# Ledger of designs, part 10: VH-VL binders against f1rd40r3617to3795

Target 1, 179 residues: f1rd40r3617to3795
Amino acid sequence: FNISVQSGYEAISQELCVVTCLKDLTSVVDIKTSSRPAMIGSLTDGSTETFWESGDEDKNKTKSITISCVKGINASYVSVHVDNSRDIGNKVTSMIFLCGKAVEDLCRIKQIDLDSRHMGWVTSELPGGDHHVIKIELKGPENTLRVRQVKVLGWKEGESIKIAGQISASVAQQKNCEA
Key: E = the ipSAE of ESMFold2; O = the ipSAE of OpenDDE; V2 = 0.75 times the mean of E and O plus 0.25 times the DockQ between their complexes.

## First folded at step 4 (VH-VL; framework fv_dusigitumab)

Design e3 (at its last look DockQ between E and O 0.56; V2 from the best seeds 0.00; counts 0 for: pae O 9.0 > 2)
Fold by OpenDDE, look of step 4:
Structure e3 (fold): chain C 179 residues (1-179), chain A 119 residues (1-119), chain B 111 residues (1-111)
Amino acid sequence: as target 1 above (179 residues)
Amino acid sequence: QVQLVQSGAEVKKPGASVKVSCKASGYTFTSYDINWVRQATGQGLEWMGWMNPYSGDTYYAQKFQGRVTMTRNTSISTAYMELSSLRSEDTAVYYCAREGWDYTYFDYWGQGTTVTVSS
Amino acid sequence: QSVLTQPPSVSAAPGQKVTISCSGSSSNIGDNYVSWYQQLPGTAPKLLIYDNNKRPSGIPDRFSGSKSGTSATLGITGLQTGDEADYYCGTWDSSLSAGVVFGGGTKLTVL
């Protein structure tokens, strides 16, 4: 897992830095695929050695992975791992990320083309707000394609993801003197 | 409310063609695939194929390859299924059905169109 | 003759529970979501269950679906006279070139 989570940090005071850390929410989201749902487990098993492969029912259709977030779950990033070098005959050449409140009303937020040798994670930032559905539309040159992993990063409502940074020794000393 | 309304009953001779229409309403027509399923009298359901109203892409069951044509008119939200070289075995009720957004199921069905093929 | 196998008929008294089985193979039920349809006499099929065990809006919780391996089951509790109908399972089959397949149908008689 090589997603470099760029944790946002902000200074909430003149002397205190707070770092916000996102959580892996993959285990608490619902995932659906356009075909072969029996293989969905391979998308979240933590291994790039396993994969979801689209079925023949998607032969002439756009393939898709749909992620549904439950209330209180706020997804910030979605990442998809593809290995076109290994998945000969099942390559992914296009990913479209969509999000919205409902599956029938999604907005495109990112589109990316992948080369024939792409191996690695493709990540999309998700817009803030009440977006409970994430859909990844996938296309490839063949009838079927493979996806190795899906990750969802974000935060849960009610849980603090802010970590206070270390204060300088001088500040600590000052506070002690004022106490 | 989602509705699929099909054309009326047809009587055809062997060798002829029949074209059944399916008018959709209550939803965005181009956002859902339309499938066609037929049912001979006293028999089970038989899938014929699907049509994507947006792209016009189709996929037909092998049994009907070369004889079936599924089309649409997006301006009137209407899907069509044409079956040619009709045989007596083609006598059945033909249904259009909307495929669910996440595929694999049909959430709304037309009322059916009876097609009778007889000499 | 149908790709998916259902019992031709089942029967039970009102208030009872019935189950309808649907057996297939890895290429269909094994790999794909199963849906169930109710067809009342002289009417079009109606979706009862999708994605193995989900109910569309308006379908009472008396209807349930499950899937295990290459088999699916429709459960109907609190059987009512109005439940007398034909029931079909359906799914995709990759061996048939992405074709939808249905069971042969089960006639449910309410005694």
Scores: ipSAE 0.013, ipTM 0.582, lowest interface PAE 9.0, mean pLDDT 88
Fold by ESMFold2, look of step 4:
Structure e3 (fold): chain C 179 residues (1-179), chain A 119 residues (1-119), chain B 111 residues (1-111)
Amino acid sequence: as target 1 above (179 residues)
Amino acid sequence: QVQLVQSGAEVKKPGASVKVSCKASGYTFTSYDINWVRQATGQGLEWMGWMNPYSGDTYYAQKFQGRVTMTRNTSISTAYMELSSLRSEDTAVYYCAREGWDYTYFDYWGQGTTVTVSS
Amino acid sequence: QSVLTQPPSVSAAPGQKVTISCSGSSSNIGDNYVSWYQQLPGTAPKLLIYDNNKRPSGIPDRFSGSKSGTSATLGITGLQTGDEADYYCGTWDSSLSAGVVFGGGTKLTVL
């Protein structure tokens, strides 16, 4: 194990540096839905055959999934899986990604419209730092909608992979940290 | 410092209407839904509905459909609940309550407004 | 006839622990977040617990919440005379008359 002497991505005489590899942090973040929290397990179970479906509690309200990261958890990406070709009566046609340190300080970081046949992941890069609140606002043409998976990628403070050498400005995913 | 300050007590006759106000301060009024809950003397809490101050959208408990109207004036950060065709069973303390930022709970409550319906 | 069932009263001495149950169904507690409210005599309700088990700022950690299946529980440790109040659970009910429902309330008496 090589020890970094300086923070950041600076080279020193012994060529020590730090490269942070992305990990799946979904199991260590708090996830809240605007309705039917009993179905949250379907968002994180790794299956495209299960779903969270919004309920009548938020029928006339904006639907949302909110992800809260505690101190030391640095979320870098959030991804949401939607399948409008299967979820015909529960489509998601708009997503707005918001991020901040608290709910009152959320800033919109991405907005995307989805085709009525969209199937797959929608990913947003998150601002740097830890202790984020991430809100995903969801809209569709029906009173209810479905989301099939959520994934959070990032790193935990003190649990990074360190590699000797100089690196300009790259971040490697957990799988792709290998040379 | 979030506060909800309600209008004063009302005494009404059966068949009349009452309009209770709820002035919000210490937060962005249009960012949180306002709910109304009532409580008869010695009884539990009864939810009446919610109102979105940004859009003006409402959702009323079935029991009050046709008798309740929830409105707001955003320029003075004030929510209103009007209950019509009053009867003695409507005698209660009426509360406004702020719904949490992501729904599901009521984090701040007004002091309550006593409405007495007497013949 | 409350949709959510709470015991009508509980009591314990100062310093002791008490739990208050809230029983519902899949259409309310089973599917939805539970909140708990304290109502001191002559005052408005105050939020104690939200999202089943979370405490807002200013609520001491001797108050706790939990949920299992269609039941929720409020726990209070280190009882103080100032805890004497009525306690209500609340949640969304998605049955025929969808809306917020509260339990009938539990009167806590501290000796």
Scores: ipSAE 0.539, ipTM 0.793, lowest interface PAE 2.6, mean pLDDT 86
ESMFold2 (binder alone), look of step 4: mean pLDDT 94; pTM 0.960

Design e4 (at its last look DockQ between E and O 0.06; V2 from the best seeds 0.00; counts 0 for: pae O 7.6 > 2, placed apart)
Fold by ESMFold2, look of step 4:
Order: structure tokens, then C-alpha cells, then sequence
Structure e4 (fold): chain C 179 residues (1-179), chain A 119 residues (1-119), chain B 111 residues (1-111)
């Protein structure tokens, strides 16, 4: 082959080849909001037509969405969908992303100010290493605010080769030296 | 090591006011709201309100609106609750409690302050 | 009298299981997370369960919580004499004058 393919053919172990793909992990992480937890389903239903709206529990407080990962789940990106063009009385104009091993050890990763007409996703890359908690602090000019979706992208420990991994076993065996 | 240490028992006459203190230690005082809850002898818990130590903002239960004031001094990590126009039905143990950082639940409580209102 | 209804008392022998119910409405238990508190005589309440079914560090797994509709339940297995206490459920109530509400309390007796 004229262009070399490195990753899939370097393995000499029992496993064929391992590649890491980012997956949507939103359904396997724990998501908590600072108010109105009954509306959390609107953040994870895959629709930007539904919303979580902050409640009277946190009217005078910083509103937040907290994501907790169980062992074996490695979050790489978190994304938040906001639509200030539709949510006229419930705008989000500031987001702060925090990450850490536990709630008491959170460090700020990213701070973003949003235009009063912003519509779309706001994404933060999560730092490498051992982290289990992600917090998104939200502020806006009104007593309440709306968030329309949350997505978590990452990978699970022990993910096997996808697509043609089994059919490539014969090819890998052909190139693989017994060790 | 989180601790909330409250001021001592008070005996008051009807119409007076009382101010209970709650000194926090073992955590960053301004990161968690302080709530106040009271309990009359042999009775259940009654929520009075919350106070944000960073901003000083408050939210009071309607029953106490106009009679309660919740404040703090961040320099000494201390929250205060003052209840005015005391009546005999205000006789109770008054607790400060730390609210969770991510929702309204009370993970640490002070030892309680007994306030007795009698003629 | 409280907006959240608990039985006044429950009892069981050491080693047995007991459940304590907490009934409310859509504006409190239905829409919001429930917490449970244990109060030993002469002491302050202690958080036992938060977020309906989560245990803080130091609470043994024989304590459990659950929620269905507008009702919540505290379960205690392997009863010990040290479990004799009053137990309270609590949650946010978003009706009229929004705020935290507690159940009336349940006295647990271990016989």
C-alpha cells in the first residue's frame, strides 16, 4: 500500500486493533440541575424544541447543570444548546465550565459570554486526566433561564474495535507475529 | 470536619427579638447557602428561609416574611438569623443548616439554639 | 397538619426491615428531589438520603430511598437499636408561597 496505515496494524497482542471513537454518552452519565429536576428529561431527549427552565429554588442564585461520570466513563466534550432568539425572557448570557475529581475540587476550564441573540451549541473540551464531575454555571439577565439540550461526548473504557474489526482478524493474523 | 456552631440558649419576653449566630468551619463559607429551620418541643421541622453568604441575598418562608432577617459576616464565617415580635409560639429550637452545593438538601446542621419566649 | 404526610410511628424488631412513607403532591414530591433526615433524641437532624435515593458518605447501605409519583419511601434493613429516632422527609414545594416543606415525622421504635 502506497500510504502507510499505522494504528490498525501495530498490534501484536490478543486484541485485533483498538481505536477510540467519541460517542454520545449523555444517556449513561448522571445529570442534575440546580432547580426543577423534573424537567431534566428536556435536556437529554435529543430535541432543541424542549427546554429545562430554572425554577424558583435558584431565582437569585447561579443556576447550574452538573454531570457526574461513573467509573469507566471518560467524557471528552460537553455541549450546551441555548436559544436566546426564542427564549426572550429566559436568556443565558454567561456560561462557566468546571471540571474535577469531586464537587469540592472543581476548577474552571472555560468561561464564555453569549450574545443576547445567540442560538446554538456552546462546547467545552474537557482536560485529560482523572475527572468525574463537570459543572456548568449559567447566568442571564432575568430571574429564570432556559437550556434546550446537553450532550456529553467521550468514550467507555474497554471499547473494542468498531466496523470491520472482526473481518480484519484474518488480515491482522496474516501480519501479526506470534508473541 | 464541616462544623456549624450556634450561639447559646436565649430566654425572651413576648414582643422582643432574638438573634442567633451560626459559625461555620471546615469549608469555604461563601460557597454554600445557609438555611434556618426551627422545631418546637415534640413537633416537626419548619423551614424559615435561606441566605447566600457570598451575595447576602435571602429568601424567606411566607410565614416569617416581615419578622425574620438573615445576614452574615464573611470575615468570621458566621451566619445570623434574627426573629422579631416574638410570641409564645416562637418557642423552639432553631437550627442553621448548610444547603447542598447543587440542590436544596441540608447536609450539615448546627447543634441548635433553644429560644424560650415566656412572660 | 404538614403538607407531606408520614405515619406517626412504626416499629419492628432488631434485624428486621421497615419502610416509612411520605406522601405529597405534584408541586412537591412529584416535581422535586426528596431528602430524608434522621433525628436522634436531643440532637440535630442528620442527612440520610438526598436526591430521592442517594446516600451521603458515612450512611450505611441498609438505608435506602425511592420515589414513585407523589410518594417517597425510606427503607431501613437490618434494624439496630441505634436506629431509634425520628425520621423526616423534605422537599421543595413550588405551590403558592414556594419553599421547603417537611413531613410531620415518623418515630421509629426498635423492639
Amino acid sequence: as target 1 above (179 residues)
Amino acid sequence: QVQLVQSGAEVKKPGASVKVSCKASGYTFTYYDINWVRQATGQGLEWMGWMNPYSGDTGYAQKFQGRVTMTRNTSISTAYMELSSLRSEDTAVYYCAREGWDYTYFDYWGQGTTVTVSS
Amino acid sequence: QSVLTQPPSVSAAPGQKVTISCSGSSSNIGDNYVSWYQQLPGTAPKLLIYDNNKRPSGIPDRFSGSKSGTSATLGITGLQTGDEADYYCGTWDSSLSAGVVFGGGTKLTVL
Scores: ipSAE 0.361, ipTM 0.737, lowest interface PAE 3.7, mean pLDDT 85
Fold by OpenDDE, look of step 4:
Structure e4 (fold): chain C 179 residues (1-179), chain A 119 residues (1-119), chain B 111 residues (1-111)
Amino acid sequence: as target 1 above (179 residues)
Amino acid sequence: QVQLVQSGAEVKKPGASVKVSCKASGYTFTYYDINWVRQATGQGLEWMGWMNPYSGDTGYAQKFQGRVTMTRNTSISTAYMELSSLRSEDTAVYYCAREGWDYTYFDYWGQGTTVTVSS
Amino acid sequence: QSVLTQPPSVSAAPGQKVTISCSGSSSNIGDNYVSWYQQLPGTAPKLLIYDNNKRPSGIPDRFSGSKSGTSATLGITGLQTGDEADYYCGTWDSSLSAGVVFGGGTKLTVL
């Protein structure tokens, strides 16, 4: 899983580099599915060998995974693992990522199409702000589909996620003069 | 080009069974559910059930539970609908229809099979 | 008798706009996508609208669909003589006896 590496730094100025370490928040978010909630555990068990499979109750409906973040949890990325090569008859061909403050008012932030052989993670960056609900809408060529894993990366309020980089002497001096 | 071609007209007596076939072509047969819809003369559409060609799973309208059987032969991309204990009110045109992408709509239809039940 | 209610008939002159309503309940239209079908005399139904308002390829933009609450509407603008047909709405009913349900059909006459 390489998401943390790519999102791990932010330049806050020309003279200061800050590395931001995101954490796996999957275990502290609430996950709901449009069907077969008994299989939700498979989405977060850390194994791509298990899966959530949508039920017949979703046959004519958009399949969805809804992630709710509690207060103090700031999700930055959401990733969904799909294995269309293994999940014959249960392929995912479309993902729509939505986020918002409430399930009733979500905004689409990303849409992606997957090929019939897609195997791997699909990741969406989440906009900053008070977005406590993330919804992934899923479509496929069959009536049912499978998702292997869901992962949420972000940070918790109150925890330091910034690793201070080196600052130039000039910046340090300026700060001292402004103090 | 997607096509659903159904078997020919049937004439049956009350109490008998009828089996209608629907041969699919132009797409991967196992990817899409086949539904059956009938229409009595001068009447509206009546849904009978769905069949998933991949798994063979089915869902039947309550009205036809115990009397309808939907099957398929994947090797020849053919769906079947068998209706038993036929009654005069079963006289209708029977359609197979492909269920569209993900949702319950029917994007392709067979030409229909007329089934007449008469003593 | 049909779970979904349509007007039995509508009529208009060529070039005019017609609307066909389809009313249901929360368990069907309220919760599920609506599709519309055109059936010309002596032919199989043809899909006109799916997912409430989407047109399949080949369906002209004269045909439109909308859904609000437990009701759906098919709109036909620029009415043509060839539009004379029966029109059916359909959707899934999520009740205990789950399944596809259709409206009773609307006969459109082009005057």
Scores: ipSAE 0.017, ipTM 0.560, lowest interface PAE 7.6, mean pLDDT 88
ESMFold2 (binder alone), look of step 4: mean pLDDT 94; pTM 0.962

Design e5 (at its last look DockQ between E and O 0.54; V2 from the best seeds 0.00; counts 0 for: pae O 6.6 > 2)
Fold by ESMFold2, look of step 4:
Structure e5 (fold): chain C 179 residues (1-179), chain A 119 residues (1-119), chain B 111 residues (1-111)
Amino acid sequence: as target 1 above (179 residues)
Amino acid sequence: QVQLVQSGAEVKKPGASVKVSCKASGYTFTDYDINWVRQATGQGLEWMGWMNPYSGDTGYAQKFQGRVTMTRNTSISTAYMELSSLRSEDTAVYYCAREGWDYNYFDYWGQGTTVTVSS
Amino acid sequence: QSVLTQPPSVSAAPGQKVTISCSGSSSNIGDNYVSWYQQLPGTAPKLLIYDNNKRPSGIPDRFSGSKSGTSATLGITGLQTGDEADYYCGTWDSSLSAGVVFGGGTKLTVL
């Protein structure tokens, strides 16, 4: 079929672009720190001027932040804010991001080393699905370290919006004529 | 199933030493710290210290520093607590307890070992 | 004389609710996670609550924990005669003699 060469095509190729409204889910996930849970509010208050500082409850154990999502919570990204330029005696020089369905069955998904002057967010994309446990293992040269914010972005089951055809990578041209 | 099985009751004289064993099963022994807690008859719980079975690192309560040694044999998944220079006030039930994977609590306990110190 | 203070005893009838308090300081309950243990007569302690308010698998939801400031509370609803036991709170103390501290224990009697 094709009456016009300029803009016609027979095959339709649609790329489904799912636009999921990513929201800040930080207030609806459970957050456990390896020590000093009284300071967890500093991780979630939206301020990089406050901090969580690890404490001696950690003993000889790896310092960490663990985020647990219930059924229906789809975490897509986790971000951690560190400021080594201000936290001179409490620097974070290594982060390992782990994810899984249970705290005892986590897989490493990202490892990053930070220099002694790092300031800013470190972000990890998470595997698809809901009901994740996310662990961030933290290391630094001192007995204690500081983290200034944590953010979790994602969507709740029943809140995402899908919009088909928002982009086309295989668009065939269609002729337009004024008559 | 996680299980901690302790050695049997001991009767000791003042000035002697006692070594209590705690055999772990049902989990990877080196992944979890072992803590020791004692309880005198009709009394509360008293923490004695912790031991990391992977590294062998320990931390002791100040009251027991210099008298207690906590060790392990990883090939048989067994933790040990040795208390020296025993006194009659050391008469108690001694427990081993596993610290949880994500720290800060004792999720499994041994059955206890009664140690009696008398002249 | 325990670092953490609990009432020596509490009692209530079957089906009722009780609470058991645990009072400490900023260096222990204020800063650190609280756990609760049940010790049935003649047995070893058993974990009831960890991380202030979480239940391990197999602990019924009629057991609950909470924390406010330097105090923690164990709640038990729907009391049963099998709940008759000693109950201990525990936490890390970050003072100069750092280590685990327990409350003196609370004997629960179900009448």
Scores: ipSAE 0.566, ipTM 0.797, lowest interface PAE 2.2, mean pLDDT 86
Fold by OpenDDE, look of step 4:
Order: sequence, then C-alpha cells, then structure tokens
Structure e5 (fold): chain C 179 residues (1-179), chain A 119 residues (1-119), chain B 111 residues (1-111)
Amino acid sequence: as target 1 above (179 residues)
Amino acid sequence: QVQLVQSGAEVKKPGASVKVSCKASGYTFTDYDINWVRQATGQGLEWMGWMNPYSGDTGYAQKFQGRVTMTRNTSISTAYMELSSLRSEDTAVYYCAREGWDYNYFDYWGQGTTVTVSS
Amino acid sequence: QSVLTQPPSVSAAPGQKVTISCSGSSSNIGDNYVSWYQQLPGTAPKLLIYDNNKRPSGIPDRFSGSKSGTSATLGITGLQTGDEADYYCGTWDSSLSAGVVFGGGTKLTVL
C-alpha cells in the first residue's frame, strides 16, 4: 500500500531539488485497543486479510484504537484500513480522529462517516506540535466492528527526511563543463 | 478530585428491593461508565454490570439479569443500582466504580454500601 | 468458583519481592487487558495496575504487572508492612457469560 503523502518539495537552490520523505513509524509506536488487545498484531502485520475485531465489552460503547508515540517520534499522518464489504456484521460507519499530549486531553481533528460498503484507507493528517497520543474512535451499526490495518507516517527527530533530487544528465554534463 | 460517594447501609427482608446511590464528583459524570461490584463478607469481588451515564445504556452480568437495574440522574451526577427479589446471598458490600477511559478497569471506587438481607 | 485463579495467600518479609499470579483462559486474560486492585482491610479496592502493566498516578514503581498468554502476574518489590492487603486481578471475559471477572483474591501477609 502506497499512501500518497504530499511530499514536500522544497527548492533549496537552482541546482538541487530536495524532497521530504516520511517514514513508516507503525513499528515504533505503541498501539492499544479498547478491547481484545490480543488481536492488535493484526492491525500492523501488513495484511488486510487479518483484522482486529472489537469485543463484547465494547457493546454499546465507542470502540477505539490508541496510538502512543515515544519521545522523538513525530507522527504526521495516521491511516486506518476498513473493509465494510467483507466485514458484514462488523462495519465501521464513523471514525473520529483525536490527538493530544495525553489520553485524557485529546482534541478532535477529523471526523468522517463511511458508507456501508466502504473499502479502503482513511487517512488523517496530524497537526504539528507535541502530540504524543492519537486516538481513533470507531462506531458502527453492529455490536462489534473490524479494522484491518493501522499505519502511522512521520519522522524521527535527528533524522534527515530530505532526499536530494536527481540531476538530469544534461545538467550534470553542464556542471562538468563548467568545472 | 474524583470522588464517588455512596448511600448508607441498608437492611432488607428477603423478597424486597434495595436501591443504592452513587454520587460522582470531580469529573464530568457523563464521560465515564459506572460499574457496580459487590463483595460478600470474607469473599471476593463480583461484577454486576455497567451503566453509561450519557446514554443510559447498560450491561448486566448474566447472574443478575432480570433482578438488577442500573440508572442515573445526570442533573445530580448520581448513579443508582437497584436489586430486587433479594436473597440472603445478596448480603454484601456493594461498590460503585468508575470505569477508566480505555475501559475494562476501575480507577475510582465508592466507599461501599453494606446491604444486609435477613428475615 | 472465580473465573480467574489466584493463590489464596502469599507472604514475605519486608523488603522482599512477591509475585501474585492470575490464571485464566483465552476468552478472558488471553484476549483482554488485565487490571489489578489492592484492597486494604475494611476499605474499597484501589486500582494498582491497568492494561496489563500500566500504573495509575500515585502508584509507586515497586508495583508492576505483566501478562503472558492466559496468565497475569503482579509483582511487588521492596515489600512494606502497608502492603498487607488483598489483591485481585480482573479482566473482561468474552465468553457466553460476557462480563468483568475477578480472581478469587490473594491475601498478602507481611511477615
């Protein structure tokens, strides 16, 4: 799965183009679920064939996936994969994305409704700043719901996310002639 | 500071009903589920059910289905647990407890209400 | 009778480490977060550990929790006389009789 993240294109000079590249941070964040934590592995195994299914303890309750970032980890985007076409009886029809410094102090940043046949990724951009906690609140028409994957994109402090652009052969040749 | 304050001790006869109150303070009452747990003398904890103060939705332990009713009055941040058809085995200390933000744990407890069922 | 199994009692001297086990099944401990509660004599239970290994504010780090498979463990290091209490594990059970379940409790005696 390729999340087309708007790569920040920055022209540093007339001679060099730099593109920012975000990293997949899913493996370095802590993930919690409101129920059945034993299934959390299915959210990050890279397969949409497996899933997390909420438990009975979440009946008549909002279900949630909570992502905690460690110090130095900066999440820029969070994506959630849902397949309502396959998950009959376990559909997700509402997602609320929240973020903040602590689980008890979160701000809503995005809300989206999904139709009963939605299949695919739902992505939220995360605001800049010191946001260590991302929470996705999930609702559906049934007692339980399923989520297939979660992905977190961002950057680590101290690591360069700038990639030098390729220079055309013609430009390279010109530089060689001027040298 | 989060507090749950329960009503006083009750003495009831078999077949009667008891209604215990739990007044919450120090937080937004409707944001957290209230659970009820009882403990007979010298015995362990027994979960009875949960109640969502916002929606009024409830989930009861199977053992108490048909006998227990959990309600709330949001205007006074008070949860109620009513147990009917009381038996001697219902003699216990009854606790209300706030369910944590992530559910499935109880982070604050009332002081308990002793209910005695005797002829 | 309790769905979760705890040892009835444990004991140790001040300063020592004790562990309290909590055994269940896939439908409870296996699939769900475990919490631990301390109940001092004549008082209401107090949350010690939630989400298997997290401590609420105010709980010292000498209390720890872990979970493996269908079993959970509460660890107490640097045992103090004030730790003498009953300890309960709890979790959700997703079986046909779904609900919160507790262990039978463990009485900790500080020798």
Scores: ipSAE 0.017, ipTM 0.615, lowest interface PAE 6.6, mean pLDDT 88
ESMFold2 (binder alone), look of step 4: mean pLDDT 94; pTM 0.957

## First folded at step 5 (VH-VL; framework fv_dusigitumab)

Design g1 (at its last look DockQ between E and O 0.59; V2 from the best seeds 0.00; counts 0 for: pae O 3.9 > 2)
Fold by ESMFold2, look of step 5:
Structure g1 (fold): chain C 179 residues (1-179), chain A 119 residues (1-119), chain B 111 residues (1-111)
Amino acid sequence: as target 1 above (179 residues)
Amino acid sequence: QVQLVQSGAEVKKPGASVKVSCKASGYTFTDYDINWVRQATGQGLEWMGWMNPYSGDTGYAQKFQGRVTMTRNTSISTAYMELSSLRSEDTAVYYCAREGWDYNYFDYWGQGTTVTVSS
Amino acid sequence: QSVLTQPPSVSAAPGQKVTISCSGSSSNIGDNYVSWYQQLPGTAPKLLIYDNNKRPSGIPDRFSGSKSGTSATLGITGLQTGDEADYYCGTWDSSLSAGWVFGGGTKLTVL
């Protein structure tokens, strides 16, 4: 048995515990950007050295990244990496996280202003339940902006439970959740 | 649910202007851009411009810059397109179309308004 | 000045497949999302494919879209006589005169 997210559970003895393992779901969600879809791979390649840069297809509208999950995928966190210290002409100074079941009826769940030297991840915990559309609205002082990574953490129904407990020679734990 | 209902057909002489209306219903009018696209008889689609009903901002195709004005009245959820200095080649069906919630496609179209320019 | 090139017509028998190509450049199809529209005779255009390959609700999966480089393709399988229409690709063009562009249209005949 293995605890992939919560290593502290390896020290637990004499008790039955249930562990929910958060997984990187980024590769199994649908991602739409407001412009330049050819650069979406830079958001999901695991590198903060590449970027998605917004294009004029946005026109004068809010730049955005929209993440859609099918039923059975439960997103728990969404994280966005921005580097204003490197992206001098493409800064992100405002980020709004929205979540809901339909794109036309999303609720704001986090709003943050970023300073002009911000470098790093901005993370929003998603509300409980099945909120399967996530939108990140982005603003900055320039006509274009850059985002360097997006990550979605969560669980697939039926694959997020791992069971750890006391194991003896007479009893074998058959399977925890499929990871 | 979503509907775009346009004003009726117009017959105009060369040099006149025409103003076509597009009344939106079934959604929040200010949340989606309205685009105007025309089509001459037996011809393809020709984009004329976009209008943001929240801000009133516009962007016009170069061909129509200086002859077209796109406006709206948000209190009655109505978009307008006015084309001036009409020529016979402006004879076409004029469509309003709603741009999708996240841009990059036209998801609902009006029924079209026929404008005929003849002497 | 349609920079998106479509064949002017295609035809195939009922039940067959057909593809309609749309060729552009890096400033339009290469950089931007592609959509496809069906126009039945005497009617307004109708959205068929958006975001390169997505179908709006109510469009059967016989219709598919794809994009590679600066070209896009509409695929139609299981052709029906009701599919006879004009088909247009459309996208944003980011060049000097930035704006929407459509292909010249493709007339599909089901024989």
Scores: ipSAE 0.457, ipTM 0.768, lowest interface PAE 3.0, mean pLDDT 85
Fold by OpenDDE, look of step 5:
Structure g1 (fold): chain C 179 residues (1-179), chain A 119 residues (1-119), chain B 111 residues (1-111)
Amino acid sequence: as target 1 above (179 residues)
Amino acid sequence: QVQLVQSGAEVKKPGASVKVSCKASGYTFTDYDINWVRQATGQGLEWMGWMNPYSGDTGYAQKFQGRVTMTRNTSISTAYMELSSLRSEDTAVYYCAREGWDYNYFDYWGQGTTVTVSS
Amino acid sequence: QSVLTQPPSVSAAPGQKVTISCSGSSSNIGDNYVSWYQQLPGTAPKLLIYDNNKRPSGIPDRFSGSKSGTSATLGITGLQTGDEADYYCGTWDSSLSAGWVFGGGTKLTVL
């Protein structure tokens, strides 16, 4: 898994750039699903071969995955992997990303529609700050839907995530675009 | 603060219907499912069904299928539970309860409505 | 009779620890989050634990919840007289007869 982040670097000179290297924070966040929490492990096992499938209890409800960041964790991006080509009876056609300080006080930050053949990662940038609650609301044409993976990228307080590279900003940008 | 205020006690004859109201306040009514749970005297909690105030969608316990109707009036943030063909066994305290934002729990409860069915 | 099985009663002296078990099956406790409710005499149930082990605001840390397999447990330490109440576990059942299910309730007596 590779995410291209255009804003993930800043040029300090024509010959030197600083690239922000975000960490995979998925293992240090708390994940909750609207149904069948026993399958949450499939969302974070690093495999797109496994999946979380919503339960019947969500058939008339919006399905959701909720991510809670622990103290000192700053989530910058959240990515969700969906494979509608394989999950033909469990497609995801809509994703709404919400975030806030508490589950009861969330703001919508992104909404995206997916076609019936979508396969891949959907990523949302998150606002800065500590103790984020990220909620992904999911809809599909069927009673149940599947999500393959969830990934959270960000940084831990007190850790440097800047990497100095002896490359130009243009080269860095090109590499980022190719990633 | 979140509050669920239910209608007053009811006394009904067998075969009649009862409609209990639950007025919600302190939050966006349409954002949370309302569930109904009853409790006969000295007995445990019995789930009756859920209602989505936004869509109006419902799900009823099998035991009450055909006898229970859960509705809402969004303009006044009020949920309703109507139980028909009442029998003595329906004598209980009926509670409305808000299902949490992430579902899977009832975080706020009404004060309860006593429904007595007697000849 | 109840889908979830609880002991009908438990008792302990003030300051002691008690545990209340809740046993179910894969379609309910196994696959879904468990919540616990405290019901004081003559009052409506109150949320005590949600998502297996989380405490709502205002619930002291002497209350705890855990889940393993198809069973859940409520723990109460530093038992107080005010804890005397009925306690119910609840969860969703994802079986064909989908719906919320509760335990039969446990009456906690503080000796």
Scores: ipSAE 0.020, ipTM 0.654, lowest interface PAE 3.9, mean pLDDT 88
ESMFold2 (binder alone), look of step 5: mean pLDDT 94; pTM 0.957

